# VH-VL binders against q2ft37: the designs that were tried, part 18

Target 1, 241 residues: q2ft37
Amino acid sequence: MGHHLKRVVSPKSWGIPRKTDKFVTKTSPGPHNKNALPIVVWARDQMGIVRNMKEAKHVLREREIIVNGRPVRHPDMGIGIFDIVSIPKSGKHYRILRDKKGRHVTIPIDEDAASSRLVKITNKTIVKGGRIQLNLRDGSNVLTDKQYKSGDSIVLSLKEGQKNEIIDHFPFQPGNMAMIIGGKHSGVVGRIIEHIPVPGSLPNRVILKDESSGESFETIDEYVVMVGRESPAIDRWGIEE

## First folded at step 19 (VH-VL)

Design w1
Fold by OpenDDE, fold request of step 20:
Structure w1 (fold): chain C 241 residues (1-241), chain A 120 residues (1-120), chain B 111 residues (1-111)
Amino acid sequence: as target 1 above (241 residues)
Amino acid sequence: QVQLVQSGAEVKKPGASVKVSCKASGYTFTGYYMHWVRQAPGQGLEWVGWINPKSGGTFYAQKFQGRVTMTRDTSISTAYMELSRLRSDDTAVYYCAREYDFWRGYSDYWGRGTLVTVSS
Amino acid sequence: QAVLTQPPSVSGAPGQRVTISCTGSSSNIGAGYDVHWYQQLPGTAPKLLIYGNSNRPSGVPDRFSGSKSGTSASLAITGLQAEDEADYYCQSYDSSLSGYVFGGGTQLTVL
């Protein structure tokens, strides 16, 4: 039971029915924190590609599911925004996003789109030797000799022989395109108009313009992920529903 | 016991749209992906795309991108394929096919097919 | 035209052994994707004949067998019978096209 939580109190972001079973799998500590979507919940409740935990464990043992270029081993492994989920033997690939209600949504993508992933830089740490460690939003990190800023996004390759290489960079600055991953504007893709730093523990403010509606809105740094420069660089965007 | 019942033959003009239905029975509709495959008269099989009835997610062949829309109604276990901007070379028998193994990508049950004729 | 190449026609006498080849490339069969085979009788929908390169579904006689090697697959039919007269299609996935692909089909005639 320690690996489960009551289904009725499962995060709303999972977008699953709550009055079916008493318990649901609890996400293990790791990527995207404890609020991440467990892979078994994704497979069973969202995708319907397994019927139960037994089947889920079976497909995981067979290494049928790959996340960000690595096979998933545990059913409670968490997945989150911008993760790439691949089913290599059937050629199915997916990108995880958020909708307007903050729920995880699964977007089918092609082979090319599945060859890289986007990730936001949370902060930086200087390590021995003078190299820079980029600490990423999903809890992972990468080493680089190049200078990047907190809030920027980087694109990491998932291709064999090039794994975790930085192949693109989207600066957090006015004029560039961003996706909102939280709040009432979750799933919206817009252009940054202004960044307003706020002293203290309060979150910084960001003014964006929705390119679809032309409406300007405000959000916080935490919810802003750069997805391009003058134009967005990802194939599909979050669902507005 | 598994059955895929498709809608009847359609005759359309070039530029029009056609929507073919596929009603599934004898199994849990949301538990299996549904593929659409077409076959022009006297020709081979051509994959159009798939839909996940559970999530509603779709993926189409590049050739049909922007022209095909796959949907489903889970309340009546029915999948739909709509093809727009029809051309004469869209004339074909369209099949819905249940993907039995999500992990390997093969179909075990096929509908009887729906003939769509595009003629001026 | 078809991504996977099959001979357009094959023929054999009753009781003989026939083989149908399915030639792919490094982006489909050669990439490790499974090959599946379908039988289509005249005027009917395709029927699953072989899945996962060499597995037979229930109801398919052991006269039918599949194999895969390198960038090619093969369907073998032993003890050919009149009822085997049909079109046969191989199917796989192609990473370069990001889609499922079929062979051009092989018409089998029983002499």
Scores: ipSAE 0.920, ipTM 0.965, lowest interface PAE 0.5, mean pLDDT 94
Fold by OpenDDE, fold request of step 20:
Structure w1 (fold): chain C 241 residues (1-241), chain A 120 residues (1-120), chain B 111 residues (1-111)
Amino acid sequence: as target 1 above (241 residues)
Amino acid sequence: QVQLVQSGAEVKKPGASVKVSCKASGYTFTGYYMHWVRQAPGQGLEWVGWINPKSGGTFYAQKFQGRVTMTRDTSISTAYMELSRLRSDDTAVYYCAREYDFWRGYSDYWGRGTLVTVSS
Amino acid sequence: QAVLTQPPSVSGAPGQRVTISCTGSSSNIGAGYDVHWYQQLPGTAPKLLIYGNSNRPSGVPDRFSGSKSGTSASLAITGLQAEDEADYYCQSYDSSLSGYVFGGGTQLTVL
């Protein structure tokens, strides 16, 4: 498969100018989905820290970019919401979020914040031996002996020696804080007001209330990620320009 | 040639705010992080924070969290550093400095500095 | 107050060799972060002197050299000249502070 797509048809969530170059890097299969933001697009078009693909490949070969505790090797690797991007040699760390328009935004964070990442539990699998495998939204999984529910969010450690340890948990329930990560309300952060189960194959509905505006939003389970309990665990959610 | 032209000296009262500008030329403004570093009279250098002119992202030293705001206007290749709730110990020369190597974190070009004096 | 420790002053006669130390800790230099050096002539802005521990930018004479080992770095100046009289600062990053840090500065006097 090709590694490029026409820039004019690039996902709106990338938040990049579309009428510049003819082509843009296509996200390879992997974390999140094929519409995730390629690391080279992040570095070049969003961050401006590389000028071109050649330079991007160079810095990747030098393992200059770490995502979720792992060196990035390919320019087409996708990054997405809640990923932690680190530049170890200069001490710069970033969290990928979304703004109110649903565009990927990069938020600088400190060392402490960069030591963990948030991820949604999609479903669970009982593996041989009776342990529970949590299948996560980004396509990864972790093993645990503790009980969690689908729809919950967990916080995974990125610290050396503690990688992928669950250090916190945000239950999917009314009263807790969540972010909408899909649909027309992508980027909205609010408190879950109601969870409405829908009979049949249709997705369950979730009503959230934006604490800042007082506005209520309706979405589906799939698009809801818990980001806190009484208060959001993240102090800022994006850049509004 | 790369040039960083900073705004003129400022005299402020305690509790006031000051906004220093740094106009960049001779290079692609959005291609390099901009740092702000201050130096109190007769003292050493102190890092204040950085801004990514491309994304607008900022990161400040813990000491200045809540008091400093860094912004940029890409249309005129200008970075701004605003410091609020000024105190006497904020008296210093404030420098903007281009971070040449994002990956290593050093600055190759510095402005001439802006003296900010905070006095009652 | 500076996170990186430098001697307040050093001196040497023209033609001599002088060294300026920069002592850090396990959270900065010892953590593997690069050390950079800046020269500040009297009444002027700092100028990049050494980057990446031991590299010289264009225009910097080869009599300036930098090194790094363990939790410390060092700037060496050979063939000391009158024009070298200035303040010198080392700079790195500190993970415990989540920020860039400077040494306290060293005033070099040419006798």
Scores: ipSAE 0.919, ipTM 0.966, lowest interface PAE 0.5, mean pLDDT 94
Fold by ESMFold2, fold request of step 20:
Structure w1 (fold): chain C 241 residues (1-241), chain A 120 residues (1-120), chain B 111 residues (1-111)
Amino acid sequence: as target 1 above (241 residues)
Amino acid sequence: QVQLVQSGAEVKKPGASVKVSCKASGYTFTGYYMHWVRQAPGQGLEWVGWINPKSGGTFYAQKFQGRVTMTRDTSISTAYMELSRLRSDDTAVYYCAREYDFWRGYSDYWGRGTLVTVSS
Amino acid sequence: QAVLTQPPSVSGAPGQRVTISCTGSSSNIGAGYDVHWYQQLPGTAPKLLIYGNSNRPSGVPDRFSGSKSGTSASLAITGLQAEDEADYYCQSYDSSLSGYVFGGGTQLTVL
């Protein structure tokens, strides 16, 4: 089967010119949806740290790039918002965020920030033995004995010996800070004013205030990712104001 | 051949700002990180930070956070470092250095340095 | 004081062997980060001498060698020559500072 997208149809979130090169690397199935950025596009086209596919394959073979605590093995593996990308041997670390136009941006971060990642809980299930499995927006899961709600965000440790320990929790509730990841207001960081449950199968409504403009707006709960409590937990949001 | 040509010496008063330039030639400017390293008179080397000229991303040593800004202009292959709220102990030669190996973090070419003197 | 500790000076006669140490800690060399060495001749900018602990760039004589063990690294110069008179710096990465760190420098005098 074909594994390439034509460049002219690539997602705007990748931040690459649509009118150059007719073909781009298609993401493989992985921790993110089809809007995920292939690691080779990130390394070659956004960062300029590899010059071509041959060099990309070489550095991946050498396990030089670590994403969310695991070596990247294939150049078409996808990365997305809130992922931690590390280059251990030179001490460079990055967080993938979005700007106001919904494009992926790469934010250099320090060692402490690179030791954990933020992820939204999409749902939960009971697995064998009665334990709770939290199913996460990036397609991964975590077992827990503690109570968390769909729509909350959790912070997972990336430290050796502590991988996937839940080390912080940002409840989906009024007063807490969120980032909008879809719809008309994609890329906006705001404070939750009100969560309006809607009966039936219709999406629940969320009213937020954009603290930078002071304007209120509405979106649906599936587009809301909690990113802090009283203030955002991320040192830099990657949002262009 | 690789060359890094830095701007001339500067004399500043405490509280002022200085902006040092580093013009690159002989290689693809956006293909390599650029570091800034300073050396106080009679002293050793101190890392200030780096910039990725491709993306514009920067990372600064903790002691300079909030006072340093690194930028670049890819159309003229030039990197800049601006240091604000200068103190007398900021007096140093400021070097730009090309990081040859992104994966191991070593620099293979250095500019000649720019002396910044901060005196009252 | 420098994060990586080097002797302030060393000296040797032409033809002799000298060794310059670079002592770090558990957050840098002891954590497995590479050590690089730079030579700074009087009045000039630093020049890469050794990278990745022990590798020599093209044009660096094989009488320069580097090694790393535990929390320390070492630069050895054999067959000492007058033109080797310079300052020598080690460099590594420090995870507690999230940054690159240099030794304090060693002034080599050729007697």
Scores: ipSAE 0.860, ipTM 0.946, lowest interface PAE 0.6, mean pLDDT 87
Fold by ESMFold2, fold request of step 20:
Structure w1 (fold): chain C 241 residues (1-241), chain A 120 residues (1-120), chain B 111 residues (1-111)
Amino acid sequence: as target 1 above (241 residues)
Amino acid sequence: QVQLVQSGAEVKKPGASVKVSCKASGYTFTGYYMHWVRQAPGQGLEWVGWINPKSGGTFYAQKFQGRVTMTRDTSISTAYMELSRLRSDDTAVYYCAREYDFWRGYSDYWGRGTLVTVSS
Amino acid sequence: QAVLTQPPSVSGAPGQRVTISCTGSSSNIGAGYDVHWYQQLPGTAPKLLIYGNSNRPSGVPDRFSGSKSGTSASLAITGLQAEDEADYYCQSYDSSLSGYVFGGGTQLTVL
């Protein structure tokens, strides 16, 4: 932990110092944004596998927790939806999802399911040599020689020797299956009906059909993650219907 | 002093279900995974699955998928294993075992076992 | 069938040394997963004897030792005593089964 990881006191709210601060002033950049779950909160508070911060730091220093194929060393590093968390020495693997109330849930998964991860493409950057860097929702990046679009999902291998190979692709387009990861419809799985671009800085709108209810609903494109093509792949990712 | 107290022996007919309980004491129930392991008469140990009592998350051996359900009640520090569609080769002693080391996957304390006999 | 192979029985006289082998494959011991050992006295539940290949929990005498090499592990018992007569099981994790696996068990007889 760095010099700026202490909490700021907050006398204005209660006439006593603030006991909780959502922000740290110095931390390693995480693969997720502010909605990310700190690995220490996951391990201590959700899973109960460490008792306190000192144990969490020790476990992380020993590289016992692998997130998306990479050891996590800092307790404030974030994990988020669709991340794969592995405990290699005891063979435990998990996928992080969200429930219908937008809370993180942890789904135990087998070795095969833990060998790949689903990631949404946020945007892309052209780098030297005309190669394409896909910038992913979790903050990570991959290089490709193929053209993918923002809003698409890709499946990346986590296998040794094949790490970051793109092994599947779910285009963001009408007819394909998506999961909603935020807002009123968080946790809903539906089929894209229409993508409605909106001028300016306002979010683009997406209309989907919930196949179970037959009802259409609307959300913003930020909340849409493609999880399949024309047929549902929800059992592949452990998503509850 | 860690103790795992299991429910009593059961006799069931083929096609029935059985639910075995394991009450924990002497430690923080939600701080350790619980495994279920069975042992058929005269045979070795066979892993059935585990539950994290904190989160309720479960993971089952492929052989038992679709027939086993593991649950817990944290208010009484009790884990449960229910096995359905019983057949004669499910006759075994069923143990609960506390996983002491989450990171290495070994169990330090075992219940005394619950004999489940499946017979016509 | 047991994923890890153990001899069905071994024997030794009091004071002698015996070893019990546990042979796995590339998806378990050969993949680097630890081996743990359990002792089961007649009519009782298993008891942890060795964890992490070679470590003894509190209360286990130092005449019990474990080792691992390649795809195999070994439990050694020196200074054999009558109360060591029991069944012994090795345990590991198997990545192809996504699960914990036990050896078939070894019955130790003290002559």
Scores: ipSAE 0.855, ipTM 0.944, lowest interface PAE 0.7, mean pLDDT 87

Design w1
Fold by OpenDDE, look of step 21:
Structure w1 (fold): chain C 241 residues (1-241), chain A 120 residues (1-120), chain B 111 residues (1-111)
Amino acid sequence: as target 1 above (241 residues)
Amino acid sequence: QVQLVQSGAEVKKPGASVKVSCKASGYTFTGYYMHWVRQAPGQGLEWVGWINPKSGGTFYAQKFQGRVTMTRDTSISTAYMELSRLRSDDTAVYYCAREYDFWRGYSDYWGRGTLVTVSS
Amino acid sequence: QAVLTQPPSVSGAPGQRVTISCTGSSSNIGAGYDVHWYQQLPGTAPKLLIYGNSNRPSGVPDRFSGSKSGTSASLAITGLQAEDEADYYCQSYDSSLSGYVFGGGTQLTVL
């Protein structure tokens, strides 16, 4: 039972019916950790593109599903927010987002949008040789010679020959556009108005303003992902203001 | 047996909107993508877009972005295609087509088509 | 205008072999996307004839065959029969357009 959990206790973020089968696939340790959705649950329960685990395993063996430029091999591999899921043989591409209820949602995207992905920098580590390792929210890391700050977002290329190259950068600062990806204000896109450092172990506060409604929202650093500068990358990220 | 039953012929004026329906039966509606393809009189086939009936996700050809809306009602296994700001060159037979293989992208069953005529 | 190029018409006598070409580019057939073929009889909806380059659905006679090489695909019909008179379309996916594409269609006439 190590690869399964009771379906009734599956994370709400998966957005799947809980009273159908007794068990559901448990996400393996890896990308996104507790925020991860197993690829088989995505394919079967959300997308309906496979009927059962047997079919899921078959398409995975055939390398039919690519996540962030790499073939998925195991049904319990986790996917999460801003991941790019591609079906190369039929030209279908998807971006994973979160809705206002914090549930994983799948957005179809075109070839151009599928050629890169957005990811938040969690922290930095200096490695041998003086290079900087950026530790990313999804658990991955990239090496760079350029200076970035924790909380910033970077855009990584998924193109062949340029995989994991940083092709854009969105600084975490007032005046830039961000998306809230957790808490009660999940899904909100707004301009950062103020960053309020909090002494101690409590999370820092961030004030965002939805420019369309004029409403202000308060959240914490952990739930803020930069999605643009003066304007959000709406066309690229499928972000609605 | 798989069947795709489309709504009847439509006559519209330029600038109007048209909504064509496609009722599916004989299979699990939410288990297969639905494509829409049109064919102008005496012309070839032109892909319009697809919808995932389960998730509601849609993807349209660039040519129709901003003018086409695909929806579905799972309770009655029906897909809809709405085309707005109609022009004379939108006159065509519109087909719904079931995508049998999600992984390869071909359609095995087609509706009989719905003629949409746009004329002043 | 069509992204995939087909001859506008082909003809053959009963019993003969005819071929219909479908010429693409590096952004579709040449990129490795499968080619599918549809038959459209006069006044009817298209019918799937070949899928995945060379596979026949149930009910399609073995005298129909498909092949793919490089940036092109081909539909071959052997033992041509009168009922084969129809329009034939190839279909694939084009990465540059981010969409599915059809050939211009080929009208097959049986003499």
Scores: ipSAE 0.907, ipTM 0.958, lowest interface PAE 0.5, mean pLDDT 94
Fold by ESMFold2, fold request of step 20:
Structure w1 (fold): chain C 241 residues (1-241), chain A 120 residues (1-120), chain B 111 residues (1-111)
Amino acid sequence: as target 1 above (241 residues)
Amino acid sequence: QVQLVQSGAEVKKPGASVKVSCKASGYTFTGYYMHWVRQAPGQGLEWVGWINPKSGGTFYAQKFQGRVTMTRDTSISTAYMELSRLRSDDTAVYYCAREYDFWRGYSDYWGRGTLVTVSS
Amino acid sequence: QAVLTQPPSVSGAPGQRVTISCTGSSSNIGAGYDVHWYQQLPGTAPKLLIYGNSNRPSGVPDRFSGSKSGTSASLAITGLQAEDEADYYCQSYDSSLSGYVFGGGTQLTVL
């Protein structure tokens, strides 16, 4: 009890009708921040694959839903952009993305696409033995002996036997493709033109070109996720033009 | 009582498109995935893809990528499958089937089928 | 060519037992995916007969049974009746194709 918000005030990013139910599940503390979507809201309200909380708890107890390679046990567990949601026994797989209004959308994907996930490096720390721990936007971490920069994206394998191996890397640099995940330009895919560091605690600025419109725009580096090199990013991640 | 009522038989020329409908009744349309499965004359069953009527999300068998589009209209509880650039080997009965169990992937109710003939 | 291989036909006399096999591979049945069975009477749409390898829907007689072992599954029909004359299809999921797959079908003839 006490975890619920009235539906009328629920975040728009959840993509549920705001005035059709008195209460929705509050987002629990999890790997994603305030924009995280509780798994039960996804399953019941977006996907319609469970009818109520009782059924949701049952399927979670049975480990029917796998997020980023791990079973979800708690209905308040949050999912967010680029997460891989799998229903292994029926072979259904999904990637969570955002539309132009910043709402979570669910994209069905095949087995190959579901075998890896894209994640942004937030920062890094040195741990015992001199190894580098990459701290990731979704709250998880990965150890590596290679150097990567904050703001880069990496692709982690979800394949059995290779879980969390870094299999690709998209540097945060001019010329590379990015997706905007927040603010005015949420959902836009663009090419980095310029990164403008700002002294102090103010956000760094990033200037991008929207390849579809040809228009340049500005955002902050927090909202920028690298989704490719100079190659088109759209088809690999299922992002619409 | 669950019913899936499909549109009538169609005759098409190669290169044309066809759109088959499947009207559902007797259950909550948006609560169950809908599959499309075809059966060529004298042949077995072949899965075409599914749609989630709640979200509108679709997934197609690789063989049909780029040629099939599945849609739905939730206001009239109707699913659609459109197949483009038809060839003679697309001649088949096309079934819609309700997926009863999302978690195990089996279908409990099937439409009677729509014969699509591609000739000449 | 069917991803799941079934015998093209089987036959039996009334009252007899028949078995229909469904042989897959490591990317489907051998990977642990469930097998479901459908019955298709002449001129009709398929009907769910067995789900989850061995479970019967309500209204399906207990003379129909299913099992799965290794990369194969079986449908057994005991007490064969004339009404059982139909085509039978197994279905599973195949991870290499990222899709649902059916066996080629087995025509059951009641002699």
Scores: ipSAE 0.858, ipTM 0.943, lowest interface PAE 0.7, mean pLDDT 88

